# Designs tried in a protein design chat: VH-VL binders against Leucyl/phenylalanyl-tRNA--protein transferase (aat). Part 35

Target 1, 210 residues: Leucyl/phenylalanyl-tRNA--protein transferase (aat), of Deinococcus radiodurans (q9rtp4)
Amino acid sequence: MLAHMPAARTFLQHPDPLTREIAEGYAGGSFLMDNGDGLRWYGVPGRALVPLTEDAGLHVARRMRRELKHFRPSVDLAFDEVIAGCRGHLPGSPERDGEWISDELVEIYQHLHTTGLAHSFEVWQGDELAGGVLGLALGGAFIAESKFHRLTNGSKAALIHLAEHLDRQGFALLDAQIQNPHLATLGVYEVTDKEYRRLLRRALALDVEL
Below, E stands for the ipSAE of ESMFold2; O stands for the ipSAE of OpenDDE; V2 stands for 0.75 times the mean of E and O plus 0.25 times the DockQ between their complexes.

## First folded at step 16 (VH-VL; framework fv_gevokizumab)

Design T4 (from O5 with heavy chain W108Y; at its last look DockQ between E and O 0.69; V2 from the best seeds 0.00; counts 0 for: pae E 3.0 > 2)
Fold by ESMFold2, look of step 16:
Structure T4 (fold): chain C 210 residues (1-210), chain A 124 residues (1-124), chain B 107 residues (1-107)
Amino acid sequence: as target 1 above (210 residues)
Amino acid sequence: QVQLQESGPGLVKPSQTLSLTCSFSGFSLSTEGVGVGWIRQPSGKGLEWLAYIYWDDDKSYNPSLKSRLTISKDTSKNQVSLKITSVTAADTAVYFCARDLEYDFRGYYEFDYWGQGTLVTVSS
Amino acid sequence: DIQMTQSTSSLSASVGDRVTITCRASQGISNYLSWYQQKPGKAVKLLIYKASTLQSGVPSRFSGSGSGTDYTLTISSLQQEDFATYFCQQYYNYPWTFGQGTKLEIK
């Protein structure tokens, strides 16, 4: 059974009960947020997926490709700062960013980071944190919870660098949750909930690391 | 304080090109996540979105009108322009520009600031 | 795409009245809904986002509620400046769509 879901089983069998509960919810295709009525599990009929490569449909304009070289990617170097940025609490963050990330949810993400389920992906310009993505790594699926920028193009650069990194590491799925018009212009596309659960199940069977 | 203002010709003859300009202040289109879009309200009808342009020059168009629409920006002038070719009486409307902010993957996407609108009449 | 229906196109009321305007989505939209106020010749004004959160600078007499497919905008004590057209918009799925509007008129 380990041969089918090796990395995801680490969290589905984790000794920490909260980590197991959260991993089970995400493995079932749900995600957490607080829309002002308390922390709840959500699903959407059209789930947004990011193509991992330009060949798969990720749109990276030549101007953006040139600018990407000025953003240095990293993993898990600034987790607390990435959370703060995703909540709009860092200089340069947009007004009303991250309002669905309640104090309770922050504590959950911080806990999941200590147990290895939650991660931050950072991009730097020089020594400055330019942007990042907060997410969960579960088997070959990366579920992107939130993103932010401090410097122009930091959030976009973080997403594109993350997709490239996930492809290089053998991930199968980058889940952006909910579509919007700007993500659509980058090649982000929707699948039905049924198709998402199928893709997720296959991704969970992969044994990769972030 | 964020403000947007539309300007346009008022009257356009059928088959001509309608050109609209949105001038704004209190924010910049050089800021990541910032977009400006055009929405119109035809006489006796509801609101209809037309096009968006974002800080990174990515554009989105209403598919039913895409072949007739061109959106562009001049970041240094804080302006966004929309052109609609081959206009007919059906293009008579009040035209609004509005700001859109891209939040994270799960944010709410809404038009938080709008202009006052400019009436364009297509008549021969 | 998701249709937004405001079943009342026009509503008459007096200053001081409590007014409720409704909006229904053709499917659940998980509170991904905003309310706008439109007056002729004036900038359209965002009132409510996330179904119930007041935009900065909006008077506290405005409130939003609802869930799933059914949402309401309430004005607790109508003022002279509140006579306008009100419409909702969903952000749940692209394309974003608007309700037809409810015109609030003086009685």
Scores: ipSAE 0.336, ipTM 0.670, lowest interface PAE 3.0, mean pLDDT 87
Fold by OpenDDE, look of step 16:
Structure T4 (fold): chain C 210 residues (1-210), chain A 124 residues (1-124), chain B 107 residues (1-107)
Amino acid sequence: as target 1 above (210 residues)
Amino acid sequence: QVQLQESGPGLVKPSQTLSLTCSFSGFSLSTEGVGVGWIRQPSGKGLEWLAYIYWDDDKSYNPSLKSRLTISKDTSKNQVSLKITSVTAADTAVYFCARDLEYDFRGYYEFDYWGQGTLVTVSS
Amino acid sequence: DIQMTQSTSSLSASVGDRVTITCRASQGISNYLSWYQQKPGKAVKLLIYKASTLQSGVPSRFSGSGSGTDYTLTISSLQQEDFATYFCQQYYNYPWTFGQGTKLEIK
């Protein structure tokens, strides 16, 4: 069980140098990945944000609403499995390149999990891990790094449950980084980098816990 | 192995509706993350994305053509259909269908497999 | 919409040549860029995705590079079967958009 982590400054001033470095990068609006030439920091001119509630624009189809009931959410119960799933290495999950999640980045995520910055959000059907989201919780901002499914609609269920969970916990921002047509169907919307940074600053000031 | 194949009328008159079918094998539209899209290429021109349909029946259209496009799927037949209404000479093109895989916020395969395309000519 | 520009519409080369094809986006696309090969009567083939990742089954003589707005497809040693049209595509921002294409012809 992870200790309570207050505002983002806890990580920005963390005794662990790696945690500080990563927190600083994400607090600045960047995200880390290996896009084929090693770990680098990336930014984007437009940022995809997931609404936390239906009132805020999250679109959950009626069918999906019914299916959601079959998924049980959890936090940080299967962190390594979620990473494996996101890399296409979890048995029963679809194979995929997972190219941007390098071995080095996995080690970083695992390290950040120990310091309380990195988290997994899981959904289960019975005792079977159905899907999940890997991300960072920095103040009131959750940066969704990756997602996976093993069962159909597992990743979608995980994302929807995550949004709702974050809302209940007082988070203000769920960042999905890059917009795509499918995310758009869920109500994911894009803001400018400038607006994102404004929202991020506000979210970083929140003292909330995942 | 993944394969896609387009079929169409070859010739369509102006103002009529163009109906296209994509038949595919080697994958299923019941699999999460799987989508099928349509792309067209006028003679001597670049490619233009038209529409997507995903495993969960979510759809996406090129905003410039959205009002004229309807995409649908028959998962049991491994088919995706596209209809384009009120066609004009500007709709003359080779039409392709292609597979798309969405699996991550940062990682997906945009059109990793394509059909050979089918020529559609709009003429009186 | 993001405009993709391939400055060269046609390029002549010989077998064995090193060939580079460029693609420019109207705004930063964060390496969400794919390269395709098109031959008449054949299915379009994905060569490179995420700017530099080689698609499975694609010969290693193909490579992609670039960042921000500028990207390059390189064929280290052109083979006879490589004469074709090459397209870039961004999938950073909806709607997806393609370059005009570069036709690689035999000199």
Scores: ipSAE 0.529, ipTM 0.813, lowest interface PAE 1.0, mean pLDDT 92
ESMFold2 (binder alone), look of step 16: mean pLDDT 88; pTM 0.897

Design T5 (from O1 with heavy chain Y109P; at its last fold request DockQ between E and O 0.79; V2 from the best seeds 0.71)
Fold by ESMFold2, fold request of step 17:
Structure T5 (fold): chain C 210 residues (1-210), chain A 124 residues (1-124), chain B 107 residues (1-107)
Amino acid sequence: as target 1 above (210 residues)
Amino acid sequence: QVQLQESGPGLVKPSQTLSLTCSFSGFSLSTEGVGVGWIRQPSGKGLEWLAYIYWDDDKSYNPSLKSRLTISKDTSKNQVSLKITSVTAADTAVYFCARDLEYDFRGWPEFDYWGQGTLVTVSS
Amino acid sequence: DIQMTQSTSSLSASVGDRVTITCRASQGISNYLSWYQQKPGKAVKLLIYAASKLQSGVPSRFSGSGSGTDYTLTISSLQQEDFATYFCQQYYKYPWTFGQGTKLEIK
């Protein structure tokens, strides 16, 4: 009864072995980090998911909705800058001691961008890159790896615009991995690892494009 | 230089409302990702988180205490306030405020700067 | 919620000793662990984050190690100013939770 997984199959059977390996790990419900023990695969017992719409539970305050109008979204326009922002290397980015994106992981993301698995989602204020989200698009699942801001509310605007964009594109899943108290106030919710894997399989069966 | 300082009444009678203020410098609560949390330590016990408030005025409360807690901020004064209603002797503790930074989906260090704490005694 | 247990509430040691303090999580926390130093009347100080990374300005005699459910804080050569209470915190799963603390006392 499970639908076919045509878009995810592109990466799960990709001729590039690194792309296949990374896609397999994420399709299995793991994610990649360098959190003090080298580059490793991780999982969490409570996987954090972002609702794609306000009807589904995404909380967008009236003030924030007005502010969203000042942030123009784009896809894959500034991939290297989004990675740099997520590492705290752009002007206006906060200091990010404790960052988990190692030099090795940067090279992996850059490679995955060339093969189409990794993407950047940007928000702009005028011509300034205000914030963004780095992630992987695997079928109808978007795994949001990291986010940053250069201008106040750029990161929050990027996440909200991303959720709305994913909904318009027919995605089923926006994955933030790890819950925190601020994400919880936006309507981000946790599912068990078992439930996550079930939802992920359904999302992987969708044939959609970021 | 990041600094936080708590202030409170020192002594509060049972059933009254406890009001605490966190004054800080070296950062702004108008900056995205920035939050301030309240943590307490009852005498001879461990630490217990109470509430967080973030730059966007979003708030999180410890569910076991939520009905008695109110957190608020005054960004122009660099202050965060916590109120605890209907206090009892169990609310006697040292109260700390601390900075919380939520820049990413995964892990900036939690509570990188704390105040010195303020002792509040509920008379018994 | 993830429970953090520091099985030793108090340790006695002398200046110059190597000291270890342990922290156990009720489930694996994938190195999402911080160590704090608490002295009466002083601001609580973050020492270690990500289980093993030294916070800026913390003396190199402090180190952290461990994985999975079991973590340790080590002071390689105890100094007079290290008399304090030390506690761990996990930030793997919301809500963040603390260990009960280990008081390090001078013999």
Scores: ipSAE 0.561, ipTM 0.766, lowest interface PAE 1.5, mean pLDDT 88
Fold by OpenDDE, fold request of step 17:
Structure T5 (fold): chain C 210 residues (1-210), chain A 124 residues (1-124), chain B 107 residues (1-107)
Amino acid sequence: as target 1 above (210 residues)
Amino acid sequence: QVQLQESGPGLVKPSQTLSLTCSFSGFSLSTEGVGVGWIRQPSGKGLEWLAYIYWDDDKSYNPSLKSRLTISKDTSKNQVSLKITSVTAADTAVYFCARDLEYDFRGWPEFDYWGQGTLVTVSS
Amino acid sequence: DIQMTQSTSSLSASVGDRVTITCRASQGISNYLSWYQQKPGKAVKLLIYAASKLQSGVPSRFSGSGSGTDYTLTISSLQQEDFATYFCQQYYKYPWTFGQGTKLEIK
């Protein structure tokens, strides 16, 4: 399940201009999305972070813990399907607006996947893709861009498995950007932008494998 | 096709427990991403969220009211219930239930369907 | 918390008029804004989400615009059934907060 992952500096100094630009933006604490007026860089006054372990505050109900056993995690085995799911375009997944993931952004993610910056984290039931998380891995930081489900609790399982996987791999930061009531139930918490940037700098300095 | 309808006692005495029920149709709380929340509006004031419950039975409460709130669901009946203990005049409001959809980290909308609301007056 | 301000609590208009209702956030909310319609005895209706996206089933005479802190709901040609209270909501920063509402009355 391991994926070779270069140091953050490799992306920050990447010969590919797009990869370098995106890496610089995210390393600076911003994230990219399309809110209807084209792709723009955004920040938030409070950044939502996902605890990597239960000890750190990740809340996993007992029932969910049992259900997690039925989901098999993987990395980068179904990247395009995960993107499609996140846009509501994967057969069997719920249809949705497609939201902030524009066609242009899809192309960017796919490009970043080829350069090793963008990744998919999947969960399976048998041979069926049940859910997943789309994100960027930069140093010891994982920016969770989007999630989807096809099977019930697929996205939740993906996120929890991801957090625990990142912890095992030595990551320090799982960023969910914007808080919401359901994320809060999982133990997702907010930090100030200043604190986030501090944590991010520390995470970026880590050499880890996804 | 999605509909929500609140029901309540209309009048409640101070210190009593207010019980509210939200009956809905056109969707299921067994579906991932689906939640139902309670929101209230005192006369002449803004809206205030109270509690959420989601398909996975995860719950969220307004921190200022958490100690007095209990939200629960009966998925088989398509109902969500809210109890508010030790009510005072400050709890007089129109109470709404609404559907919340949480599919993504940056997703929208927050509340896409609402009920008509039910007025609850706390008075001796 | 983010404060949402609708400076106009009420306005009068006639059928056929172009009507605009404004909402201001205490800080930038990056288009994470919804508009709702409220009528007595009727279900609250979502009209606009993501600042400018029309909710399914909502008449095209409704539109949303704006960015940063300032947002506007526009009714291009007011209909009789449009007399109601309209309020905005931000969902950029938890907890979600709402405007106080603007009551649209018949002139």
Scores: ipSAE 0.797, ipTM 0.896, lowest interface PAE 0.7, mean pLDDT 94
ESMFold2, look of step 16: ipSAE 0.556; ipTM 0.757
ESMFold2 (binder alone), look of step 16: mean pLDDT 89; pTM 0.914
OpenDDE, look of step 16: ipSAE 0.580; ipTM 0.845
ESMFold2, fold request of step 17: ipSAE 0.465, 0.462; ipTM 0.733, 0.724
ESMFold2 (binder alone), fold request of step 17: mean pLDDT 89, 90, 89; pTM 0.907, 0.912, 0.912
OpenDDE, fold request of step 17: ipSAE 0.765, 0.769; ipTM 0.882, 0.883

Design T6 (from O5 with light chain T53K N93K; at its last look DockQ between E and O 0.66; V2 from the best seeds 0.61)
Fold by ESMFold2, look of step 16:
Structure T6 (fold): chain C 210 residues (1-210), chain A 124 residues (1-124), chain B 107 residues (1-107)
Amino acid sequence: as target 1 above (210 residues)
Amino acid sequence: QVQLQESGPGLVKPSQTLSLTCSFSGFSLSTEGVGVGWIRQPSGKGLEWLAYIYWDDDKSYNPSLKSRLTISKDTSKNQVSLKITSVTAADTAVYFCARDLEYDFRGWYEFDYWGQGTLVTVSS
Amino acid sequence: DIQMTQSTSSLSASVGDRVTITCRASQGISNYLSWYQQKPGKAVKLLIYKASKLQSGVPSRFSGSGSGTDYTLTISSLQQEDFATYFCQQYYKYPWTFGQGTKLEIK
């Protein structure tokens, strides 16, 4: 464990054994999924990272920046709804084939929320939950596990608002795990697994809060 | 029922611009996460992606061809168009359009529905 | 870029045979692999995603397996309609890349 990482130490030394185990896995650069045969730890040789600012490479088109004003962000206001949305279980969310968030993983996320490791980031239009991101905050790293929308652009708005929020809070990493062509248009880029672990170690040393 | 269908000129002379249209039904390109991509297959060879366009008008192009490609959409007509400038014999191929879904960080990342393809021959 | 290789370009089989088609990635792709079926003049059909998950509406005689760099598509009891070309595709690292195809022919 690094000497100057009190927020990460909170979870790496947490009295709850499950919270410690999960924090250790993510601190080591792995992530959890259940692809139908139980929970397993995964890694990727090319890790997708979201730039936190436009200066760092986050691309926000002028039209999207206007639309962002109509999406109001929040933290941890609708955790169970965000999980349900990420599973495709909310009205207005698209159906999701090959759901990887099993009932067991839901229970784990709910438990980690009570111990402070797992969080939801929400965006709203009026009274409607428009979209959100489910993730883990470990030191200065936010591991974005899943996202969803109920209203068009809610997922994209949630990701952009999250990046800007993390920058304001002093985070160093926003981890999206796996690259795709749409994320690439937003400036999401890949690093090697070795470079990811190096960046992660630095992020874990930060004393920041979501 | 999701369906896509390509249309194109069949024959094109070298140095001209190739224009392709993908018409689809059973989904809308106004839905977040939805995109349409173009893929081609030269005779007896593998598939090569060309370009994607998404609901938010974000576009991605194959870097080796980017200077020659333009992708656009007309959401109200359920159509996506691809233009390839300055064609040569190397552009002779079957051209496919396909739906791409990007709902999540670890969600569905493959082409779930394709058109039947349209053959374009560049006459030398 | 991750290169996908299907070393067999063509193979012959009879109705009722068990057929295995292989695909190798130039580096590990953590099971982010799809299999497609292509018939002349027909829309390409997604069969398998995430290496082993069967797409809705695809017959259970199709299955996928493998890990790391080596993946297989298996057809347990070949039917007349299964004579086609089969492609693999990785979606682990952008840009997405395809194998060159394996044509399954009637013997």
Scores: ipSAE 0.574, ipTM 0.783, lowest interface PAE 1.7, mean pLDDT 88
Fold by OpenDDE, look of step 16:
Structure T6 (fold): chain C 210 residues (1-210), chain A 124 residues (1-124), chain B 107 residues (1-107)
Amino acid sequence: as target 1 above (210 residues)
Amino acid sequence: QVQLQESGPGLVKPSQTLSLTCSFSGFSLSTEGVGVGWIRQPSGKGLEWLAYIYWDDDKSYNPSLKSRLTISKDTSKNQVSLKITSVTAADTAVYFCARDLEYDFRGWYEFDYWGQGTLVTVSS
Amino acid sequence: DIQMTQSTSSLSASVGDRVTITCRASQGISNYLSWYQQKPGKAVKLLIYKASKLQSGVPSRFSGSGSGTDYTLTISSLQQEDFATYFCQQYYKYPWTFGQGTKLEIK
């Protein structure tokens, strides 16, 4: 289901102080996590971006393309489950170290979900939640905070479907923060922080619907 | 219990192809998030990663060696293979295979289990 | 690429000693740091991940600390089986890179 996405300024000027604060941080190019020493803002010298289309560099293997059709995408239908999955606490999903998503951060995400900044993107097989992405939608930028799977290829399917969905909806930026070898196989590429901020500024100016 | 074990030729001549096999147990390469990688260590030097293969058959290679590396898997046999072509003395090292786990976007990618390593010497 | 430096290549200690091994990154790596133990003819063993998280099955005498660019592995009371080479690894920025190792020898 599609949801109306206000311009980034709506969150940057939101009456809720927490929403404003978080929006400001992400609009500034930072992201939140608890990496063992409390909840803090982080940046990276290189920023990993997910291409929104194959033309833009998104690589979808033939096998994966065939599998994609078996996953049904949705938005904000299982937000709490997606968070649980990302933390390794969803039944049927693999255990994982989701410590960077602290209890405090969970509360923040849940709060931001109520104000419309935080979202879940899900993929289903039948009635079963197969995987998903947790993220923030700020203007035309989607910051993918975390992903999980319960069924094989669930997280990858979620990410690919998300990219394609964002493209259809007019988004300009899908941020995965930190590059890794597996993401690289999907076509995820890295830009400098300076370039990221430039792209982010442009994306923030867009008024799109997720 | 997770276990990995490398096997190789021990000795390879220059310009030949080095073939390595990693046999593992205690996990499946059909499980999403699971990968198996090769890492090598020349004598007295640090570790260098070579290649990864993931559950979905996606592959990653060390950029400096990509043209010479081919990694593959046989999931049914719980084996991962690595081929290195046109070897030289610089390829003499202990070769390890290790399990690589992926979690999410925030950099949770580690080698949690390793094999004992197999020494490969490139010499005429 | 991020360079990982273990300035001490070799360290001598006795059983029962408190031992600290240091690792420095060429830039901040935000605790994306692992410690490994290596023994000849044995599988490399993950000891610590995320700078301070103890890997399952690893004795509690091992601990990790640090932040930014500087990290330490501590063995509170050295045991005979702990004499080995220890490596740090960053996985903050691809490609992953390793320290050169610190060999812990018996005094």
Scores: ipSAE 0.613, ipTM 0.840, lowest interface PAE 0.9, mean pLDDT 92
ESMFold2 (binder alone), look of step 16: mean pLDDT 88; pTM 0.888

